# VH-VL binders against o46895: the designs that were tried, part 43

Target 1, 223 residues: o46895
Amino acid sequence: MGSNKIKNLVQYEIQDFVSLNKMDTKSHDSLNLNVSKKSRYLLHRVLTNQLINNRSGNACTKTRSEVEGGGKKPWKQKGTGNARAGSSNSPLWKGGGVTFGPKPRTFSNKTNKKERLLALTTALYLKSNNTKVINLDNLDFTNLKTRDLVIKCSNLIENYKKDQKILFVAEPTASGLWRYVKNISNVDLIYTTGLDLKKILQAHHIIFTCKALNDVKEVFNEQ
Key: E = the ipSAE of ESMFold2; O = the ipSAE of OpenDDE; V2 = 0.75 times the mean of E and O plus 0.25 times the DockQ between their complexes.

## First folded at step 22 (VH-VL)

Design v5 (framework fv_teclistamab; at its last look DockQ between E and O 0.02; V2 from the best seeds 0.00; counts 0 for: pae O 10.9 > 2, placed apart)
Fold by ESMFold2, look of step 22:
Structure v5 (fold): chain C 223 residues (1-223), chain A 126 residues (1-126), chain B 108 residues (1-108)
Amino acid sequence: as target 1 above (223 residues)
Amino acid sequence: QLQLQESGPGLVKPSETLSLTCTVSGGSISSGDYYWGWIRQPPGKGLEWIGDIYYSGDTDYNPSLKSRVTISVDTSKNQFSLKLSSVTAADTAVYYCARESFTWEFSGVTSYFDYWGQGTLVTVSS
Amino acid sequence: SYVLTQPPSVSVAPGQTARITCGGNNIGSKSVHWYQQPPGQAPVVVVYYDSDRPSGIPERFSGSNSGNTATLTISRVEAGDEAVYYCQVWDSSSDHYVFGGGTKLTVL
């Protein structure tokens, strides 16, 4: 009652990555995803706080100004009137004192765990029609070439366009996949131990491994 | 090829509820890449956004109309609909449904209306 | 609420270049989209994300956006370009889609 979220069941067909068109598979798996009723507001707020928490210097800022699909940096609107008086000599300093100005909402530079998890499940739901699940058990990494990976992705994804971003979500033990993904400019990889809201949202297609899907069931059951 | 078609009564009496349906063909309303919106244009005037919906049910409305508008989706029929209550002569307009292409940016959705219906004139008159 | 300002009309001789402006506070930080609406017809997007063209829109249509002004440029204007042109942004601060008032392009 009074909840700002709705549970949704999302079903996925599991495909063998090696033998996509040769295997008669009926295997399925599913996620129950909490979805925010105010998804645009939630996702914006969590993304903004992720950006604030990623204070690694100008390199990250330059990368954000080069976001694909937009002609300009998607930074939050300026001119809010907030003052940063009393800041230390380091951006890592988290002094508590505010010498002036009202600031009724104090979570501008952080998010709670439950809110971040709701943002992740909301984002995955919004991407569910562009999400595939694959089985990697038969993949021989010793003979895999970058070209072969591209061909397999193009066969997995209907009407695949080369300029579309693909995000693999894999279990931490699948580190062999990173070696090949790093060579493909439109393909990225995250592990279930480091789910990243920005990468999920910017992806046109998401590919889970079966083991990664099981891992995220455990992560999302903490909601 | 994707087509959007508005349907509903062309004449509505004052104080009643205007009800329109947009039928999507040649594509799926359940696609995660799109919002589905309503825009209107009074005769001889400019375009006014009414609101939109994602297939999950997430809605957003023009603040000037918010108290009177409801947008809903029926994914099984590949349709979304508009209800505008307590209409007056000022609600006389051509009503368009449209698909919104979007991506997520740090400042919110970057979106535009890439496919439009042909529009349907709704006249509010006694 | 965010406001987009367009001139009500622009007149251009055939073969010349038309420039239609869309003014807004810091509009250069937003993605601007442009629609062509011929008389009695539904709008059609001609430029999106400031400068991208949909398939089927001639290269004569181009866009730019910086500072407080976005501009739709139509080179080698033809009689068939007569229409009302609307600019549009999405304002994330209010979750509101905003259209300009429209500019009627007249080909003399």
Scores: ipSAE 0.005, ipTM 0.525, lowest interface PAE 10.1, mean pLDDT 76
Fold by OpenDDE, look of step 22:
Structure v5 (fold): chain C 223 residues (1-223), chain A 126 residues (1-126), chain B 108 residues (1-108)
Amino acid sequence: as target 1 above (223 residues)
Amino acid sequence: QLQLQESGPGLVKPSETLSLTCTVSGGSISSGDYYWGWIRQPPGKGLEWIGDIYYSGDTDYNPSLKSRVTISVDTSKNQFSLKLSSVTAADTAVYYCARESFTWEFSGVTSYFDYWGQGTLVTVSS
Amino acid sequence: SYVLTQPPSVSVAPGQTARITCGGNNIGSKSVHWYQQPPGQAPVVVVYYDSDRPSGIPERFSGSNSGNTATLTISRVEAGDEAVYYCQVWDSSSDHYVFGGGTKLTVL
């Protein structure tokens, strides 16, 4: 019916990532997240499709023609007392080829773009209480230590636990952040160009950069 | 034409379990476009949502009733059921089963009850 | 919990316009649905998604929703319109369907 109502406005407090202390003056940003009641089915479907698409499909067996050897008839046609045989690579023999065995294939399952976006928005909405937005504008990536990042994360996240999964969502230009995040076992980084539903759902905490949040807004508003 | 019909005992003793069944005709519960819900109305009072179920068995309940409510679905019989445990006089109401219209839209979601049963009065009394 | 507030009763003369309000915090951001419940009958949706009307419901029934108030408007009210009207929303925060307290429309 095309109602353009903003049904799920989520407000985020923006925190400065450089300052260890909570700045007295916090700016706020918001994200409109369109979610559907009973979105579990959609989430499952989109997630399943994502998993299907990620399958390698590399299982491979050798057919009779692909098995090494053969070419020579194992024995003469008559007079041996044995059953007739044309090749040692026959599927009937040990070590022979496999008939109708698995072959490499591509697993693909198409997901509707709108469904995918709805799933993403729903997932983000579900994680909204565990989502923080940070400003990285003043962050010097050249001098940042992994330890500092962990400390900063611990300050950003209430009841931070080292075993909990933290997902950073950054803009594509924030390439420097990856260098530090990759060394932290419980921290993952994705870019707005490749929002991963699985990672969002698996995350205990999500940290958006301000720019990433804006990128997401643009994508969601275009729909 | 879609029709919903509630069935079950009209009288339940305190502390017992209220059990109702909704039979759907003229349509399939196995439709992915709809949920199936229960709403009750105490005499002279307003409407209260109890819970709903999807054909897959996924359920949602009113938080105030969650501990006592179980909704189930039988797709083979085209029925869904409500169980409310530990009933008291406060649970005396007309119970309605309803279809919940659920439309996926990125720009919005339509979630309302478009078809209702006639309701069945359940009285909790000794 | 999200609460919807309706006036307990509205009275209108035949042929006049009845307006039933449903108040809620930022209800304009939600989809509001309206149900008519005649005495002794099950509720029937008369307006859904703020302003959409189901097939079979007269054009006299219309809905609007903005700010903190949703309104069901019944034009050219008839005796048959006498019923209790309920507004309903889905609260995303609690995943809970919320009904208003109902408004009894009396046709004088």
Scores: ipSAE 0.009, ipTM 0.480, lowest interface PAE 10.9, mean pLDDT 85
ESMFold2 (binder alone), look of step 22: mean pLDDT 91; pTM 0.928

Design v6 (framework fv_izeltabart; at its last look DockQ between E and O 0.08; V2 from the best seeds 0.00; counts 0 for: pae O 6.4 > 2, placed apart)
Fold by OpenDDE, look of step 22:
Structure v6 (fold): chain C 223 residues (1-223), chain A 125 residues (1-125), chain B 111 residues (1-111)
Amino acid sequence: as target 1 above (223 residues)
Amino acid sequence: EVQLVESGGGLVKPGGSLRLSCAASGFTFDDYYMHWVRQAPGKGLEWVGEIYPSSGWTDYNEKFKSRFTISLDNSKNTLYLQMGSLRAEDTAVYYCARESFTLYDWGPASYFDSWGQGTTVTVSS
Amino acid sequence: DIVMTQSPDSLAVSLGERATISCKASQSVDYSGDSYMNWYQQKPGQPPKLLIYDASNRATGIPARFSGSGSGTDFTLTISSLEPEDFATYYCQQSSDWPYTFGQGTKLEIK
C-alpha cells in the first residue's frame, strides 16, 4: 500500500511554565507527523465516526406488552356502538404502547486504526502553529491558583482571548493539572491515553506538556 | 515568476565530492517540498531525495542515503545537494524541482510543478 | 518500491493523429479515490514539464488535446491530435509512496 501521506517534522519551542519568558529556560523539541494528502475527507470521516460512537442510544418506548394495565377487554365485542377493542394498552389508544418505537441500541462505527492515527497527526499538524510545549517540572501544584493558570496561559499564548478554546494535552500522571483546568471555561484537558480528535480540531490553541509530547512521539513512531 | 537555477556541476574524479546548488526565486521555500531528481545520459528520471524547508525534514532514496545530503540556506533561498563518494554511475543531469500539494479534498495533488534547467555532473577518471 | 512501466518505449505517429501511452504501476497508486499519478513531457536539452497531475487533471497552460485517464495500476496519456511541438519523451510518475518513481519514458516520434 502506498503511504499516500506527507511526512513532516514539526519543531516546537519548549517553555518553562513557571518562568515563561526566561530565555534560558527555553528549549526545542520536534514531532514527526504524517499528514494525509486528503486531510479534509479523512478528518471528516474520523470525526463523524467519533460523534456516532458517542451517541448514547438510550431512547426507549414501551410496547403494548410493556405498558402497565390491560388484560381486560375494555368493552364487549358487540352492542356498545364503539369500535372493537381488545385491550386498553393498544397503540391505538392514548396511553397505549408504541408500535415500532425506538428501543435502546448501540451506535458504533469502527474507524481503521491507521486512519484514526493519520487523522490525529494531520490535525496536530494543522494546529502546529498554534501549539505550545511547556515544561511542568518546576510547577508547584499545591500553591497554584486558577487565576495564576489563566495568567500563565495569557502569557504563553500570543493574542490570548478569553473566548478562544485552549486544549491542554498532558500525561496521565499529571493529575494535579486537572484541578486547576476544570474551573476555566475556555480551557480543556485531555490525556495522551485519550487523544480526542474533536477537541484538537475545536481548539484554537494546544498546549502540550513535555511528557505528553514524548508519549505522543512513542505512539506515532510505532506506526 | 518561479525560477529554479541549478549550479555546481562539473567534472569530478571517482571517490570525489561535489556540492550542487539550486537558487530559487519568485517564491519562498515555505509550504513546498523541494526535490532533487537526476537523469543519466539517455536514461530516465531518478528521484534522489527531498526536503521540507519549513521544518528541515529530509528523505532520501535508499540508493543515495549514505552518500548524499540535502540541505538549504533560507537566507539565500538556496537548496543544496552534497554528494560524496561519487561513482561513474552518478554521471547525470541533476534537477531541482518544486513539489506542490494540497491537503484538502478539492484538488488534492502532489506533483512537480517547477523544474530547474539542470546542472551536469560528470564523474570520470 | 513502486515500479512504473511505460508502453511502448517508442511510438511513431503522424501529425494530426491520436497518440496513446500506457503506464503500469507494480502496485496501486490510489488512495481514497484519488490517483497519485503524474505525466511529464521532456524535450531534448530541457527539463521535464508537468502535463497531467492526479491521473486526469491538466496542468496550467496545457492544451486540451492532452488527457489522462486511469486508476489503480493502469494509466493512459492520450494526445488526441498531434502537433509538431508534441514530439518529445513522456514520463509517468507516482507520488503515492516513497521513493517517488518514474517510468522509463516513451519517445514520441514523427511517422
Scores: ipSAE 0.022, ipTM 0.555, lowest interface PAE 6.4, mean pLDDT 86
Fold by ESMFold2, look of step 22:
Structure v6 (fold): chain C 223 residues (1-223), chain A 125 residues (1-125), chain B 111 residues (1-111)
Amino acid sequence: as target 1 above (223 residues)
Amino acid sequence: EVQLVESGGGLVKPGGSLRLSCAASGFTFDDYYMHWVRQAPGKGLEWVGEIYPSSGWTDYNEKFKSRFTISLDNSKNTLYLQMGSLRAEDTAVYYCARESFTLYDWGPASYFDSWGQGTTVTVSS
Amino acid sequence: DIVMTQSPDSLAVSLGERATISCKASQSVDYSGDSYMNWYQQKPGQPPKLLIYDASNRATGIPARFSGSGSGTDFTLTISSLEPEDFATYYCQQSSDWPYTFGQGTKLEIK
């Protein structure tokens, strides 16, 4: 997949979320995004793998060696009826003194991570005209009301329609924002530590915090 | 109802330029790859290139890339093909087409589910 | 570029009879178990109309007499019992790699 990619610079207008004004010292920030020349096939393959893993319970919380289709050992139960997978179990090692033997790691796990990163940057590029960057530094979470958040989102987004999905991408330390986003049906939040291709693709509008944008610059350097 | 209406075709001399338009309606323009496909008289179909409206991503058949430019106006839901340095072999009916793929539909894609009626370009001295 | 070669170039068939059109790609058009091969019908003075996508799936509103099959490099469009409206030119098209390419066409005529 890496042989069929092009790096693209994307510039973003920065707005102060409280006042909806541009930052005086910097009107834009930017992100270098690797974009697959075969984006449709990459996105379809990575999404299909993500959906299969989610259907198998908490497979996405397991080690990379377990991502490639769930259990590889012959003693595993067939079908989807493995109820102990993904709940009340430890991810790799069970609590309470259960010890698992070594599990081989494969090149496919490394390839899947590289493909996943390329799919994420490709998706973000393809939605670049519907992506905005905000500064949250002046936001007082103790006085934020759900109605105020909705109004501010509608003012940020040109031609906003209430049935459109909005995805915030925030730094992990911005947990205060989640308390308000969770109460709004068309607004969702992901953190830079858990970028989610499905949510990015389903979003009609994407809103990065400035700090999240800086975080993803490091994440995407792994390509 | 999905509608694609091409316009701007006509007679042009070799070396000239022409801009084709494709007005789109009945769907969310930003969600779909849009394409130009041409057909010379009595010949088969030839893919010219594509654009994705939500990013401005373009890709071209390399034989046209130096002379043809695909662009759009999201406010008008209109796709354009700017053709320059025209040659007699560019004489064709030019179709705009919508691809089935969207970022919201994760199934197999890459077929043309909607076509305009075409606009004719004739390049002759 | 992936070259798409159709066979035959033209075909004369009687009403109610079976027609078979072949399409051969210069390299595989399969990706992750899917075949990225589409079939279109075109009548004079009209744009192409999608018949079959991904080798074997009929498009919405396409009669059951149209079917597609094949994988890899070899594909077939079959019309099981020809009707008068089926006399047209048929194109295969690959969407596996850029540029997208079409076969040269197969003209189906009344015998």
Scores: ipSAE 0.444, ipTM 0.727, lowest interface PAE 3.0, mean pLDDT 78
ESMFold2 (binder alone), look of step 22: mean pLDDT 89; pTM 0.921

## First folded at step 24 (VH-VL; framework fv_izeltabart)

Design w1 (at its last look DockQ between E and O 0.03; V2 from the best seeds 0.00; counts 0 for: pae O 14.0 > 2, SAP .509 > .496, placed apart)
Fold by OpenDDE, look of step 24:
Structure w1 (fold): chain C 223 residues (1-223), chain A 125 residues (1-125), chain B 111 residues (1-111)
Amino acid sequence: as target 1 above (223 residues)
Amino acid sequence: EVQLVESGGGLVKPGGSLRLSCAASGFTFDDYYMHWVRQAPGKGLEWVGEIYPSSGWTDYNEKFKSRFTISLDNSKNTLYLQMGSLRAEDTAVYYCARESFTLYFWGPGYYFDSWGQGTTVTVSS
Amino acid sequence: DIVMTQSPDSLAVSLGERATISCKASQSVDYSGSSYMNWYQQKPGQPPKLLIYDASNRATGIPARFSGSGSGTDFTLTISSLEPEDFATYYCQQSSDWPYTFGQGTKLEIK
């Protein structure tokens, strides 16, 4: 894997989220992101595995032996003019069992941890131009209103389109943020403890909290 | 039922001051932006300013920013408009209005869903 | 400031007839696929009443004969069949930018 990855330094602009006014108080932070040379392949593979693993696998049909009823031969073997039949539960009959039908199974596809991380870092790198970092240190979540949050966020993304998805990435301790974000139709929230490749790839814009960025930085630096 | 009742209007001399009140019932201020809108006799509507009750944040029409102040008392569920340096042109019916919205990240749609009956301010020598 | 211009200033229409009021903004009031235009009805001695919000949504309790349309800078309020209670002054209002601004109003009168 070492020969197929490139380390890239990505710089992010940090915006203060306390003021409703656009203040030019911008700072910069950086994140080292490993990028796969085979990015498309890797992302596809890891994403596919994620999707496979999310399958419930609960589809279930009953075989002839599992269908209730039967036991008595529907008619005598000869002299009826009908085809021979042994049971009313035969798959040839309406209401009978299903031959080779789906049965509950587990969909599991193991993904290498390093590959998964590389996919995440690659995805974040690819989305770096559409990533914003916000400072929420001065934000009181106890008195926060959803409207206020939206107003504050409205200045983050210029010329936002209705069909675009926004992904918030926050630290686990920012659990209160979900209460205010959940009612916004085009916004999703994930935590640094559960970075979701699918959501990252589907997002048109990603918004990190400063603390979230630091968390991710620590994790990625340990690679 | 949502109700807004303005009071405090009256006759005042040019250069004088007046404080208008808007008592709200049927809802709590914390959930809504509150606004003042005025209407001169026989004229259209003019936005004066707004307040966000939960934070006390205010914004004004630039025309009024130096003379008017919006405040509220959450304990009384009452909105105020302090007017100073009043002019004849300030003669109008003053309405308090509640602003509602639908929330999307790209920006909520704002609209005034509830209005008071208004209080009349007359500035005359 | 966004200037809102309504047309006509006054409109005389018969009962049961269709009324159309136009509102033009000096700049687009659209953002991300939404049009932030509202319509209000005001009768003499009464405060404004919300009719339409976000260009095309009827407020609660507003009859179906009222409809809003338009995008960008051009908006229209339509009353499909006028009832006696519909004769009033109508205002458009933009909520796209501060300060909020209103049209000058259109007085709908009985013909």
Scores: ipSAE 0.000, ipTM 0.491, lowest interface PAE 14.0, mean pLDDT 86
Fold by ESMFold2, look of step 24:
Structure w1 (fold): chain C 223 residues (1-223), chain A 125 residues (1-125), chain B 111 residues (1-111)
Amino acid sequence: as target 1 above (223 residues)
Amino acid sequence: EVQLVESGGGLVKPGGSLRLSCAASGFTFDDYYMHWVRQAPGKGLEWVGEIYPSSGWTDYNEKFKSRFTISLDNSKNTLYLQMGSLRAEDTAVYYCARESFTLYFWGPGYYFDSWGQGTTVTVSS
Amino acid sequence: DIVMTQSPDSLAVSLGERATISCKASQSVDYSGSSYMNWYQQKPGQPPKLLIYDASNRATGIPARFSGSGSGTDFTLTISSLEPEDFATYYCQQSSDWPYTFGQGTKLEIK
């Protein structure tokens, strides 16, 4: 599979997120992306494995005693073992809201690191016409309203359609952006430390921060 | 309703060039691999190549790679086949076709679920 | 390239009877439990029309008399009771590897 790879240079114009309509200095950046010639098969295989691993994590979390011990009142063990309580799908032993994401810890996931990276770069390439890069240097998160973020996204994306999904890819130190993204149903955020193939594929528009773009250059160039 | 309409066929002398167009409507053009497939008179079908509109990715049957170029105009939802150094054996009906695969909705299989009516190219003195 | 060989090149069959067309690939077209073999119908002056995808799945709007079977390298298209509109040329096509390739076609005629 990985023997049929082609590096493709993708060029981006960097835009200031706050002042999109001002005549700012034009600056550019780029990624060299390895692209699989069998992209459809690679993407299907890696996405399917991601979805399977998400389901496996559910079974693992239900056997840990820490789930029972956190924050919640103890079960009334004296009289309520009768199975009269709760629906068939109710999480009766939820303890303090401990939630685990997917556990990508399988033997096949370790041996397929190159495959996952190739899938990510292939997906980013296939979405390159719908990917933009922004500079956040002038953004003051303390003064930002959620609605202002929506408006700026609408202005950034030419011919924006309200039903389209937007994915931000940001550096880990840009955690302030999450406070606003979490409240917008068609906008999502991932960090460069946790790139997610499913979210990249589902996005109609991808927005990198400049710093995030720099973060991934080193990782993707290692392929 | 998915619609694919080819145009630009005609008579061309050997060594000449021709550009075919395929206007797409009724679906999100950027989501699908688009293909050119040709059929010489009285012969079977032959895959020419593909393009993915959201990136400009192309791949070709090696037979045509040096002479044919697939391109697109997303603002017009239009696919192009630029043919150069034409030969008599390039005489065929040229179809554009949509592949079933999308990045957003993963269905079974990779097949041509929609075809245009074709445009005829004749290479003759 | 994967070579697709259909048999027969032409077939004459009476209305209401069964027609069987075979397609053999020069190498397996299977991947992850699916056979990437498709069947198309083409009438004179018309583009191909999808009948069967992934060896055995009927495309939307295709009558139940059409069925496909097979895996690996050997595939069959069956028309269980021929209707007048079924007289056409049929092509198998693999989408397992590039270049995508088609069989040479099987012309189905009224006997």
Scores: ipSAE 0.440, ipTM 0.729, lowest interface PAE 3.0, mean pLDDT 79
ESMFold2 (binder alone), look of step 24: mean pLDDT 90; pTM 0.928

